# VHH binders against FAS1 domain-containing protein YDR262W, part 3

Target 1, 246 residues: FAS1 domain-containing protein YDR262W, of Saccharomyces cerevisiae (q12331)
Amino acid sequence: KNVVNLITFKDSNGKLHKRLAPEEIPPRLHNSQVNSYPLGYKGMRDFSRPAVNLDDILGTQQRKQQEFLAELSPLSLESKLSLVNEVQIFASYVRNDVETYNKVSDPNEDLIIIAPTNRAVSQLTLKPWQFPNNIDKLESDGATEKELDTAIQENISKFVRSHIVVYNDDKNSYKKVSPGCTLLQSIDFTESKKSDSETGGDILLKKEGEVYYVASSRDEKFHAVESIENGSNGVILMVDFTLVGP

## First folded at step 12 (VHH; from g5 with S57E)

Design i1
Fold by OpenDDE, fold request of step 15:
Formats: C-alpha cells, sequence, structure tokens
Structure i1 (fold): chain B 246 residues (1-246), chain A 121 residues (1-121)
C-alpha cells in the first residue's frame, strides 16, 4: 500500500505536526538498524500465565483471573502501541530497538509500558535521540558517522527502555513503598545494575482512588495516567510526561 | 539547524516530467524519513509523498499515485521526487520535509524552501 493517511495536530505550543496515521506504520524493525533480527511471529500467550494486574502490583485489590482475562486484548502490546495515536513517537522508538521490540511483541512477556504522549516528547528541549549521549558535542569533537549512529542508537534504546518494566512477580524485585505505591524497575535500570543484589527502582506507580499515577523516582513528581490499554502481554499506561529527560 | 534545499521546479506542459531534489544538511541522514508536500494558491498544504529512512517504505497521496516516485540517496543526503505525467492540478509550490526523531516517526518538523512547479499548456 503506497497510499498514506496523514493526521495533523497542534501541540501545546501551537506547533503544527504532520504525521502518518498509526495504521500506516508497519509493526516491524527498519533495515537501517545496526542490529536486525528477523521478526518472527510469536505464538499465542500461555494462558496459564497470570496477566499483569496493576492492582496486584500495588497490593490494593485481588482480581479474579477470569476478570483479568476479560479485560485483556488479544493483541500484544506492540500491536496496541501501533494503534494508540497519542504515543506514536514513542512507538516508533520501540520499533527502533530490536531487543525491546521483541519483548513487546512476545505474548509471554509481562510488561508495563509507560508511554509518553507525543506532546510530552515534543516538549523536551532535546529529542530522545540527542541525549544522554551529547550528539552535538560528539559532532564538535569530530565523531565519525558510525560513532554518531552508535550514540544515537544508545540514546534511543535508553529512552525506550527507561519507560518499560518487565514485571516478574516471582523475582520480587519490586518494592512496595507505601500502601498503593510501588517502586518498579525499568529495563534500563535493571540493565544498569552492577549486581543482582542491588535494590531500588526508577519508576513509582501509585493509585489514589480510581486514578493511577506515575513518577520518576528521581523527582517523585507524580503524573496522572491518562489512559490504560491492555494487551495480551501487559499494560500500557499513557502519560503526559517523560520519565527521563535531557 | 537543519536546512533543506529543494530544487528542480519549473514550467512544464501537461504530460511532462520534472524531478525535484532536496538536499538536507546535518549528520546521519539515513535515520530520518523524508517527505514532499505541496501548496497551491488558495489551498492548504497537502501531503504528496514520504519515504522511510532506509528507503524501504514509500507513501503517496492518491492524487499522485502511479505518477510520482519518491527516492533517496543517503550517501548524498538527498531525497528526490520524480514527477511524471504532470497535470495542471499539480501546479503548486513543493516543499521538502524532514523527520527529526530519527525513528521514522513521520513527524515532519523541518521544512525547506519551496520550489515552484507550474504545469500549463
Amino acid sequence: as target 1 above (246 residues)
Amino acid sequence: AVQLQASGGGFVQPGGSLRLSCAASGRIFSRYAMGWFRQAPGKEREFVSAISSSGGETYYADSVKGRFTISRDNSKNTVYLQMNSLRAEDTATYYCAKDDYASDSYYFDYWGQGTQVTVSS
């Protein structure tokens, strides 16, 4: 299909953006990526695996398994992300990180995706590919194209992985900080650990009433979750901020 | 700041052909999707075509499908628009656009200067 649907929107600053409609973007990795893995169809979820439940994570409510299953979409989080118009910049980054893409596509993973809105990403002083590796400085220092590409990829990967949690109830790797508040570890945080014995986390999730909130452990500034999307392999929490910034 | 320099516009007869070029400044051109838009007098700017960073994916407006071809040369930091079978309704100022999220997000945040295409008998 060569015909494309574009959507136009204004951000909070009144800036006009034109982008492809989510349905026009194929759910695959681009060939220009340094590490390309064949995108294989991952089978169906093992239904013996419990679904990710936010209330369970928070210790607020125990839902019956049947109720959880009814709320789960048969689509993977990767598929769900591609359908959420408000987070397509983030979704595009997911597609640019092979390892993350594979996880998000795996029906037998258990993931919590904190997906920043397009608005949130666009409001950053630097784009996600520009930090934490300072691309401008690298250029000034005479970095090669390869070096820049590597640095950019690292930035993208770090950004994406900072917004995704691999939830494993068996590992007990998450800490309940207070009633209704849990400290979680992003993939980036987990990968940055020097040892398995290191405790802590970088993402706070809490619930007040019927509203979920997310914050970085760095500043503990909570933002309300705007919407929740359920997938076969986890949940997407759409938020109007980024967990990491320049 | 990224600069886009478009060229190749001109005057042609109906049924004629033109090839537009857009050279992009900056590094790592191969990470950015590119696009072409056009604006006719009194009309809104409209999408014409887009191409992924690798060139593997191309998109076209219905009005130009089968007549226009978008391509790119990453070694030259250039995107092209081959326009064949031009029609009077193709008369417009054509603009090159660049994605700048380095992820084929197709958010076109950068715009070049327009190049005029006039199709008239």
Scores: ipSAE 0.780, ipTM 0.917, lowest interface PAE 0.6, mean pLDDT 86
Fold by ESMFold2, look of step 15:
Order: sequence, then C-alpha cells, then structure tokens
Structure i1 (fold): chain B 246 residues (1-246), chain A 121 residues (1-121)
Amino acid sequence: as target 1 above (246 residues)
Amino acid sequence: AVQLQASGGGFVQPGGSLRLSCAASGRIFSRYAMGWFRQAPGKEREFVSAISSSGGETYYADSVKGRFTISRDNSKNTVYLQMNSLRAEDTATYYCAKDDYASDSYYFDYWGQGTQVTVSS
C-alpha cells in the first residue's frame, strides 16, 4: 500500500511530468461495497431507476449491448475515476471538493462526468486552483492563510462542478437543442441559476455517427469524447480539453 | 518558482541513521503533497517517498520501505525523511519536491537544492 511507482510523461509542449502510477493511488471506501450504510439501506441504489443513457438524452438510436453492460456495473464513479490513468489530476480535485466527492461516491446519484485528461489540465496557463479567484493577487494584497485557502477551495470546487452534470427525470437538467444535440447544466451552472425557470446550460453534448462530442456552450467548439467509462451511478466521458479555463 | 531547501545530509556508517528536512517557503504549504527523490552519480533520479498534504497518506519506494519514514509538520512548513538501517546503496543526493497542483495529485516537477547522503564505513 505504501510502495509507490512513478511514471514520467512528456506533454505536447515537451514538458516532463512525474506522477504516481495509477495502481499506487489508495482506494477510497465505496458505498456500493458496504451493506451497512450509516442510514441503513438508504445507501443502496434503487435499481428501478434506469442507468444514465446518452442516447436517451440526445434522442438518438441506442446500442443495446453496450447499454446493458453499463447498467450492470458494480463500481461507483469514484472508483472508476480513480482507475482511469488519464484523468488523475481531475480525480484529485474531485477528492478536494467534499460535496462533489460525496455525490460521485453515492449509489443514489445519477451523474455525467466530463473528465478532462491530465494533458488537458496540464496545458492550462493557470492551474485550476489559481482561477477564477486570482490567488497571486490575493497573496500580494496581503491575504491571510485562511483567506487564500478559502479562495483556492472555491476555485477547485468551481472547476470540478463545471464538469459534472446531475441527471434527473424532471428535464430541468437538460434540453434537447436539435436531433442529436442536447444542452446540459453542470452543477456549477445549476448552483448559479437565478431561478428554477432558467432553461439554459453551459455544456453541449452531441452525437455524429458513432462518436460523441462535447463543447462549452460559450464557444461551441466540439471535441470528441475519447472514451466512456460506465459506473453504478453514472458515466464518465473523457475529453482532451477543459470546459472552463483562465 | 519553487523554493525548497533540503538539509540534514552527511556521512554515516552502514546501519546508521539520518534525518533529512525540507523547508518550504511561501504560503498554503498544507495544500502541497511532498516527495523525496534521490540521485546517485551516473544514475537516473529515482523516487524515494511521498506524503499527502495532510500527512494522512504515505508512500515509499520498495527499496526503502520499512527503513525510511516520511513525515511533515505543517505548522513549520517542513517535511522530513527519517532514514534508518542505512546501506551503501542509499548513497545519493536527496531532493525534495512538491505537488504541482496543490491537491495531492503527486506531480513532482519542482525540486529544491539537494543534500548529500554518504553511507560508508
């Protein structure tokens, strides 16, 4: 458990990075592995609820064999996120936001996680903990350690929550824009709403052929989803870009 | 730029002990995972140990497990490496490094000035 292997990788700019091998990252307790959830059986998933289905959200034809396997996954998105080598920076930020970590670990949630790769995050001109609150300016203005820590936590939470969608059946979580293209609301967008009648969104999801694409609604620049991981409480869409930046 | 100062190296007989310290300058030290690396002459730099930002999780290379202990004191902005049962193979310059993302992501691209450890009779 305390034996560690490091890997070295070179990003597209030639900068070398070192990190723990994904096999060395300690596992977290998963609610799906425990029958004694603190509130009794309330930690168990209601299996009458269907798994998140991207083709239903898009209004496109489903691929039944893949959908069937996704509905049977025993692992939470937290467990899946910790196992995907390419998203370990994002996974570390999820663990830093207690509310989000609890949702990702909760078998009774239904989530879509748009997980930026390590490459995408490492190419940002500022680290996610440095924006939108300007940490360097706060420090130069004489901010206390507590003020800096609070501002950093807000930055981390906003970054994480801008990449996660809570699916629900009342259709307030998404709006079909056109056949095969749907507008989604991140947790951050939902928490920033002025009223429950607001119907916009900050994330576009579309399918062309057999490939899914994601864009920020601000720039509408679509990027292909590189892989999909299915968990007991949702799905992870791995992308080589971030939905928010400096 | 990172500002890390490793110290506490020296000459020790096989089986002896040393304690390395790494003082970090700057603020928010309690958000940085920290690591120790070493490099012997003619060898590549290798991982030795890491510790999470809170100190709750520790990691060790197989070659040092059971002999070395990493710890930290966030009130002093300092990480330590207690090295026991030292062997000739532990002779190297030891470097400390910090987490690039301040989130226990364990990206260690920032290095301090090293401290020399020499184990010989």
Scores: ipSAE 0.424, ipTM 0.724, lowest interface PAE 2.0, mean pLDDT 79
Fold by OpenDDE, last read:
Structure i1 (fold): chain B 246 residues (1-246), chain A 121 residues (1-121)
Amino acid sequence: as target 1 above (246 residues)
Amino acid sequence: AVQLQASGGGFVQPGGSLRLSCAASGRIFSRYAMGWFRQAPGKEREFVSAISSSGGETYYADSVKGRFTISRDNSKNTVYLQMNSLRAEDTATYYCAKDDYASDSYYFDYWGQGTQVTVSS
């Protein structure tokens, strides 16, 4: 490529940001850690596996037996994320969490990605790498580079995993709260469970009319999904807020 | 506050070379992408080059491709811009930039003071 494209956006404070266009960045792990492995998933999705359907999850549509194998985009969610300019900060974090990146790249996974916009992320008082481990405090306390790096990675991983749901057709992992509203578990939530018997969730998904809404179960403040992108292994819901914050 | 200290600018003749350096303050330098921008009088600031946190990926504006080389030394918290075959059109104030999302997002939120590069016969 002879031309490098940049994108410009303003955050809520009116600050201008410039970034390389997503298409300029190859779809690979960008973790600075020495043990970055190349994306190993080259397989195709098993076509016998049904695509993630939000309406099915919400119970708003009756599974018609023959329903339209929605032409699942042959692209994985990883690829799709790279094409959505509005969520590239989040996408960069996905690429920095190896486990998550592998999942998002696996064509045989079923994922719901709640992708916060660049604006939403930039509006945070702290950047995702700065919480919940207080990096400033660690620095002030004399933390080593390794300790800081570890803490930062944990923050990034937690942030990303809090915005991604692994959908298992096992109804036991999801709770219908009301008609058209389902409680979901993020990867972070699932990993934080003390026992297999722990019920609940941290993400609310709702549909009203033709509009989908997402909220944290913490505050139940619903935000409209701005756009939906379908991938071979799930769906991306773009939202103008973050599910977690400092 | 993160500080970026750029140096290496100066006066050169066409065809000459300069090497810019930018030293970044702060911790965990190896998690941040770095970049160079330039601004000529009466023009908007433009992208020149960027480098990933690991140094494995580099990007160049078309106008400088093949002539400029970006590199970094994470042990020194420094990014470099080797500028060869300089042209009059390269005359500008050059700015070092740092990503602040620690994920090679290439959102440059920190800017250093500019260093002047003047290419003139």
Scores: ipSAE 0.781, ipTM 0.915, lowest interface PAE 0.6, mean pLDDT 87
Fold by OpenDDE, fold request of step 15:
Structure i1 (fold): chain B 246 residues (1-246), chain A 121 residues (1-121)
Amino acid sequence: as target 1 above (246 residues)
Amino acid sequence: AVQLQASGGGFVQPGGSLRLSCAASGRIFSRYAMGWFRQAPGKEREFVSAISSSGGETYYADSVKGRFTISRDNSKNTVYLQMNSLRAEDTATYYCAKDDYASDSYYFDYWGQGTQVTVSS
C-alpha cells in the first residue's frame, strides 16, 4: 500500500481538520468516534436554487433523475471529494487552493467538477505542480525557495481550476456546440480571458446514450465519465484523464 | 530522482526506544508529506505514521498511537520517527515514504530503502 486515505472536514467553527479514513482503521479498532467526524459543511443551500442538471445543460431528456439525486445529497462537493478515494490527489490540490476550496465548500455555489483519477494524475510525465511553470528550469536557473514555492502554487491553482466549472443558469457559462454536446468554461479559462466578452470554452461535455463524456477542447478526445457524484452545490464527474497536461 | 535515506534501525529490547530518520533529497521539502510504513515477515506492508508538509498534522496507526511520534525538520529535509515502548510486534522493516505531489495527498510514490527494527528480549 502506497497511499493513506484521509478525510478533510470542517468543524462547527469552520476550522479544517483531517483524519484517517475509516477504511484505514482495522475493523477491530473501529469505534463510533470514527463515524462521528463531521463532513465539510459551510451552511445550508438555498433550496430555492435549482440543482445543477447535466441533462439540462446538454439538452437531453433525462431531466428528472439527476435532480432527484442532487436533492438527496446535503453534502458539499468538498465533502464528496473526500469520499471518493479514486480522486484524492486531485482533492488534495483542491485543498491547496484556498479560493477553490472555499468555492467547492459553499453550498450556494453551482459547480461542475471534472475530477481526474489518481491514476490519470500519476501517469502524467510531470506532476501537476511541475507545470506550466517549469519548476526544473527554475531550479536550474537558481530560483529561490520562495520563487519555487510561488511557481508551484500557481501550477497547482491552474491545474485544479482547469477542472472546475462554475455553472450559470443564465447559460453564460456554457455553450451548446452540437446536439448533446456543450462547451464549458473552466475557472482557469474564465480567469485567463482577455475580456469578459470573450466566448469559448476549454471543456467539452457530451452524452451518448446513458454515458457522459468529457474532453478538452484542445484535442477533443472524449473520455467516458466513470462515475458521477452529486453534491449540494454541484456535481463531480470522475474521469480517467486530465484536462490539462505538461 | 528523489532519494530517501533511512537510518536508525537496530536491535532493542521490549520497552526500549529507537529513533528513525529519513533524509530526503531535492528541494522544496516543505511541500511534501512524509510517511513511515513497516513490513513484518509474512505480513503486508502497513501504515505506521504520516506527517503533513508543514508538520501541522500527524497521523498514526492505532497500533502505534501513544508510543510513536512522527516529526520533521524541513531545514534538514528530514523526517523522524521516535519509537518508544517498543514491542515484539513492532519488529519489522521500516520504510520511509514521500508524497511527491506537493499537496499533502499522501499518495506515496517515493520509497526509501528499509531499515530493520528488531524488538527482542
Scores: ipSAE 0.791, ipTM 0.916, lowest interface PAE 0.6, mean pLDDT 87
Fold by ESMFold2, fold request of step 15:
Structure i1 (fold): chain B 246 residues (1-246), chain A 121 residues (1-121)
Amino acid sequence: as target 1 above (246 residues)
Amino acid sequence: AVQLQASGGGFVQPGGSLRLSCAASGRIFSRYAMGWFRQAPGKEREFVSAISSSGGETYYADSVKGRFTISRDNSKNTVYLQMNSLRAEDTATYYCAKDDYASDSYYFDYWGQGTQVTVSS
């Protein structure tokens, strides 16, 4: 099966370009320091709000926490997604969902994005636009072009929103299950729940040693986070599996 | 099911022009990014050009920039590659490809049959 992907890179003028992906990808750091952006970006975010801190969410305390609190991340999660080529397919789906795209671009949001790798998405038996609405059946049954487009968009939105958590201290959007393990609610979960008093969740996040793990609450199969990208409005956790599938 | 059919190849003199076409079947063509790639004998496949699903974004390899133009007509389910100022090094089999993730991912996983372009005096 021939698969070719174009990856994004930034030239010296800041313009984004595409090229063929290299056969092997250079190793990435789990956490990197980034240059501060101009004061205009800092002026858009309320500095009284601390950055998303995974150790606070988990109830763990690490020496590196002081580094997280002092680090200023100049790029939004939208910008980071366009440059993290290992999640290129997922990033394209985020751009396809207007509501989600607006959130990842909003400097006053705080998001946790569980971003599946291209490998994880490409190994699904159906592509994210094909489920849970059965697009092949709709087409063979004579659905209109508008009906197909609506069903495809619903599939894409559900896939994307199952992988994104809106972090908010003022809402009951997460529950610490035990030290180092927290139950989170994806956007899809919160949009589907019956009341705000519901304390369930669809995503488990835990830390064992220095490694973070993610699982669906349905099967509790934990997968190691491959890398972490910090942005101005949250964090991206890259994983080699999808939280929902056919 | 979507089928890709590339056409428009042939023999041309250096400095000449050709237009390649790639026709697709299916009702959601307007959701697919499309690309052109080429491969000469004994060489690896090379990116030539890509176009977003709407046609609003285009990309070119440095070797063809300014000489080749990619375009699409979603009403005809067709993508085109206008090749001007052709050179001997443009000789290759040209392939069109589809981004079957339907989201402008530029992760091309479906390929048509190639069309031969030969540039020689």
Scores: ipSAE 0.650, ipTM 0.845, lowest interface PAE 1.0, mean pLDDT 81

Design i1
Fold by OpenDDE, look of step 15:
Structure i1 (fold): chain B 246 residues (1-246), chain A 121 residues (1-121)
Amino acid sequence: as target 1 above (246 residues)
Amino acid sequence: AVQLQASGGGFVQPGGSLRLSCAASGRIFSRYAMGWFRQAPGKEREFVSAISSSGGETYYADSVKGRFTISRDNSKNTVYLQMNSLRAEDTATYYCAKDDYASDSYYFDYWGQGTQVTVSS
């Protein structure tokens, strides 16, 4: 039995929200997910692995050997996500996708997480669990509970995976589109590829001055990164939009 | 659209007990965290209790801790609030709430109809 603080806030649209304080919510996987992958990522990051560097991805920093020993936060991205109040809806979805949760918790992964703000998610006409599989339609069509559950899970997974990039030091995985702009592949994009030969990406990362911008390759509407959080296994870019929508 | 129907409210003497029920429509009840809120006259709606989608996690306001128990039966699409040792200050309209994101995010901005609980001698 936990004593919980409730946070009440209004979003930019004036909508009232009531939320449990983030610190009261344990970072746990949804128990309903049968695939109990042992959360046992017990291990220290291989320190020989370089930290994710956005400027390196963009090719904007001359390799100054600056040993930016970026004091890698000892915290994994999973832990960091739990601390960023503005992205807790997204964080909750990450926890609902076991495979993604495991990746985000793995200290030896290198990830770029483009985390949409709660505001961005709440502004969607449909909730992330409601698309792209139309849950209402499925229900109206007489789908079984199992079918609905599966569809919901797929929606959640797709949403989460569309916002996460696996960073491969292999510069070949990223396509430079223009100076200071790189095309990245989300996990969802990579998984959706029909062949290994398919080139492209679904996420654009750009830097102008000191500000990073992210866009979907679909519409190329760039949004400024509001904040950057570093984890032991990657980086979180907080953005006030979603890369995918209904 | 999911409908929430709360029941079980009524009049009770101090020290008495009530059990509230909230039935949710739809077939994906097990995906949503559920909660109870209450609103007394002239006061803001306040958090009472919440339960995770699986029922494995429960949360309580300090004012009701030890007296109230939240539970759920996913097979019946129902969340319950057992209220024991009721006090006059527990008098309020109680509202059932559903997490809107189906991820135990505990964003409660959807409520059913309220049920009145009156604790009076």
Scores: ipSAE 0.752, ipTM 0.899, lowest interface PAE 0.6, mean pLDDT 87
Fold by ESMFold2, last read:
Structure i1 (fold): chain B 246 residues (1-246), chain A 121 residues (1-121)
Amino acid sequence: as target 1 above (246 residues)
Amino acid sequence: AVQLQASGGGFVQPGGSLRLSCAASGRIFSRYAMGWFRQAPGKEREFVSAISSSGGETYYADSVKGRFTISRDNSKNTVYLQMNSLRAEDTATYYCAKDDYASDSYYFDYWGQGTQVTVSS
């Protein structure tokens, strides 16, 4: 299959360009080039809010590296997501869902983003805009252009929101199953649940040794997290699978 | 199924102009970012130009900036590449490509048949 992607880079004059992406490029961190970061796009984070810490979520306290990296990285998850070219498709869907983009850009949110790689998304038998609403059937049933557009947007939003958790440690939005294993609620799960008293979840997060794992709660098939990007308003866990599919 | 039909290639003298077009089928063309790529014999495929789904953002390889213009007409499901001031190094098979993720991801996975552009006297 002939597949190419383009990545964005800035030249020395600050102009944006596109080029063919190599198979492996480490993303540039904004803080590696500037000791101070712009604060203007969503305002300043309330500095009394602690950074998201996966060991607190899991009930383990044996590793502090993630906390240290979060404290050193003032970049928002929006900035981090735009720099991780391995998740370029998912990042583009986040930008296309205004409500989700606003959360990812908001310094006063605390998010866990389970970001599928381009490989994971490209292996789906249908593209995220094609399910769960059956776009082919809607078209053959004579749907208008506006009806198709609405259905496509709903598909994209559901895909994105199934991969993002709003972490809130002062409500029953997650349930520690055991030390090192926690059940989480995606945005899609919370928007679909019957009441705020519902305590289930759709995402499992587990730590074994030094490695984090993610699974859908439906099949409990754990996949290793391939990398972790810490941001000022949460974390990105890059995975080589999708939490929802056709 | 969506099909991409690239056309407009041919022979042209150095300094001349050509206009490539790429027609797409399907009712959601306005959601696709589109791109032009080229490949000369024995060389790797090279990015030429890309345009966002709305047409509001355009990108060019350094080698073609100021000489080539990408545009689109979403009412006709067509993307264009106007090539001016053509040079011998522009000789290649030109391909149009579609970002079939419908998200301006610029992850191009659908390709049209190529059209040959030959710049010689």
Scores: ipSAE 0.613, ipTM 0.837, lowest interface PAE 1.2, mean pLDDT 80
Fold by ESMFold2, last read:
Structure i1 (fold): chain B 246 residues (1-246), chain A 121 residues (1-121)
Amino acid sequence: as target 1 above (246 residues)
Amino acid sequence: AVQLQASGGGFVQPGGSLRLSCAASGRIFSRYAMGWFRQAPGKEREFVSAISSSGGETYYADSVKGRFTISRDNSKNTVYLQMNSLRAEDTATYYCAKDDYASDSYYFDYWGQGTQVTVSS
């Protein structure tokens, strides 16, 4: 059946947008070798590993509660992203980046996803596929279809990977800056740095009272996390801004 | 600027057929999903049909399923709507739209110019 539901919304410029409901967007098929696992991926999570704990990352001492919540969340972050209507543009980019999609669906990863809302993405002056590679310039310079596709995919991948953090409990991959404030490395930051001993970061996470806040390390302008979704392999922090822009 | 050109509208009798075309400018046509929407006077714009960037997935509103067929030709940067068994209720301005995010998000931001379809005796 191809009967579909649409969702209508209005951006800050007053333009109307329509989209298919999330349940009408089928997941992309991936390499059949990855489909050899019972769950279509690398298998079941090793539950001896601790779950992602935002308060431990921040030093606010609520590890026990968050570990319990992760044990109660049977859905992967891939599944959770497909269900969160407010981040459907970002979720579509995750599906179109094979490496990121594999991480988000892998039960042996532990991720923090800073998921920008549709509103945040739609307000950008350039769409994520248009920067940092200048697609208009490449086209005018006579780039082939393959060259354009590669540049667009690089733009999308950089956008997605700038919003996802691989967490680990050993503490050598991120740094507490002050009580309740931690500097994190996105996947894009990690892939762009020249050595593992380079311990800077591109994302700040803090907690004030009961609210979590996120900022780019470049401008340090904190935005409140609007909702938190726990999954079996990490957490999603929904925010109304993007960590990178044109 | 306008980057979508819809055409092929006209007058047709009930039970007749019509083929709409939408030509897109630019070289990234193969990366975006396309859709058809329609609006009758005094009514809200409604979804008609959508097609994935590769052409492998198609979607239809319940009111047109089995009568309308969406297709695309990426070599011509064109999407089509074949409309068969037309009814008076299909009278509307038809718009083509593109998914501006290049990822089959089906987030249709841009609507192009419309083409009028009138079904009457």
Scores: ipSAE 0.452, ipTM 0.699, lowest interface PAE 1.7, mean pLDDT 79
Fold by OpenDDE, look of step 19:
Structure i1 (fold): chain B 246 residues (1-246), chain A 121 residues (1-121)
Amino acid sequence: as target 1 above (246 residues)
Amino acid sequence: AVQLQASGGGFVQPGGSLRLSCAASGRIFSRYAMGWFRQAPGKEREFVSAISSSGGETYYADSVKGRFTISRDNSKNTVYLQMNSLRAEDTATYYCAKDDYASDSYYFDYWGQGTQVTVSS
């Protein structure tokens, strides 16, 4: 390969930005990954486990015994994220959160990733590392480098975990709010629960016709899913908005 | 706003060496990947090299691979480009760039002032 590929995108202000193409960036290996299979494989999926099915989650399709041999992509969601150019900012944050990275790389997990587009992230008034901990304020208040680093990491982790759902069919942790609409819990939401008895969710998933929609439960503003990618351990829903903002 | 100041450019003969430096203002330098780009007259700006926030990962354009080395000193908020075996085609204005998302996303929104590198016999 003679030339390193760059991608160009415009932000909300029309400013042009350049970045390395995803294919130019090798997958990150975290030290905790002892058994590093190529492309972040942590083993083989138990195929006895059903793949995440959005229609099942929504209750829109009767379980036709169709052997949905869902040709599960052999690639983990982590690997899939790395291949979707439109969500590479988000993907980079996933890689920056070790716990999340491990989850999305685990073939035995079942995840729904609501992946915001680069555009969506770039349109934010603040970058994901800048909120909810106000980094500027911390700086102005004389925070140490360590404190800033910690705050930034927390922001990144929160942002990523707010966009990922661990799907557990047995936990009844999800609530159908209406036909074709289900309330889901992000990892961040789950971690923020004060008690195990706390019910609710922070992500709404809806289907109208053949189109899936996602919204934050905060404002219930639904956005169409632009694309769906299947991985060995779940699904990626690409959306042109962020579930959380500054 | 973060400021990037590149230095170290100059005139060299083919086969010569230069070391560019880019000093970044601001805090949390260690969170940002850094990069070098160059632009020759009449040509588009092209990628030269990038380095991850920790310095553990480096990337090079094929045209400079084996000749250029990117490094960084986070304690000095500085990224370097060691350029060896310089060629006439390396003549360009070199720009330092900084990742914007503190996640090694390699989105470069911040550009420093260019430093001219001229390789000529």
Scores: ipSAE 0.770, ipTM 0.908, lowest interface PAE 0.6, mean pLDDT 86
Fold by OpenDDE, fold request of step 15:
Structure i1 (fold): chain B 246 residues (1-246), chain A 121 residues (1-121)
Amino acid sequence: as target 1 above (246 residues)
Amino acid sequence: AVQLQASGGGFVQPGGSLRLSCAASGRIFSRYAMGWFRQAPGKEREFVSAISSSGGETYYADSVKGRFTISRDNSKNTVYLQMNSLRAEDTATYYCAKDDYASDSYYFDYWGQGTQVTVSS
């Protein structure tokens, strides 16, 4: 498809951004990326696997409704992300990170994706590809194109992986810190830990009433989840902030 | 700041052809999607075409589909717009645009200076 719909949105600063409509982006666009590998998994979800349930994670009583919603969505989180207009910058980064893309496309994964809105990402002083590796400094120091590319990829990967949790009940990677509040580990956190026995996390998930909240464990500033999308292999929590920043 | 320098505009008769070029400054050009937009007098700026960072994906407005071709040379940090079978309604200032997120997000936040294309008999 070569005919596209372009949309415009204003960020909080009133800046106009032009972008392709989400539906115009081909699926598995990651295959066209420089560092992309073919998706090796084409299987179906094992239906014996329970769907990711936030209330279960939080120990709250509204188990049945979320499970029901998740069961009704046969689409993977990769597919779901492509349909959520508000998080397409983040979605593009997911597609850019091959490992993450494969994971969110795997129907037998169990993931919690904290998806920052386009607005949230656009409000950052630096783009996600520009930190934590200081790209400007690297350029100033005479970095090669390859070095820059590597650093940029690392930044993108880190950004994406900081917003995705692999949910595993068998892994003591989750801790209930208070009633209705759970400490989760992002993929980035898990990859950075020194030992498997290391406890802790970098993402706080809380429920108050019917509203879910997410915070970084760094500052514990909770933000309300604006919307929830269920997929066959997890859940997307859309939030108007980023868990990591420059 | 990234600079986009567009060129190739001019006067042409209906049915004629032009090739626009846009040279982008900066590093890692191959990570950014590129696009072309145009604005006719009294009209809003409209999408014309876009190309993915690798060049593997191309997009066109319905009004130019089959007539225009977008391409890029990453070794030259340049995006091109081949415009064939030009029509009077193609008369506009054409703008080059660059994605700023290095992930084919197609958020175009960088804009070049316009190049005028006038199609008239």
Scores: ipSAE 0.775, ipTM 0.916, lowest interface PAE 0.6, mean pLDDT 86

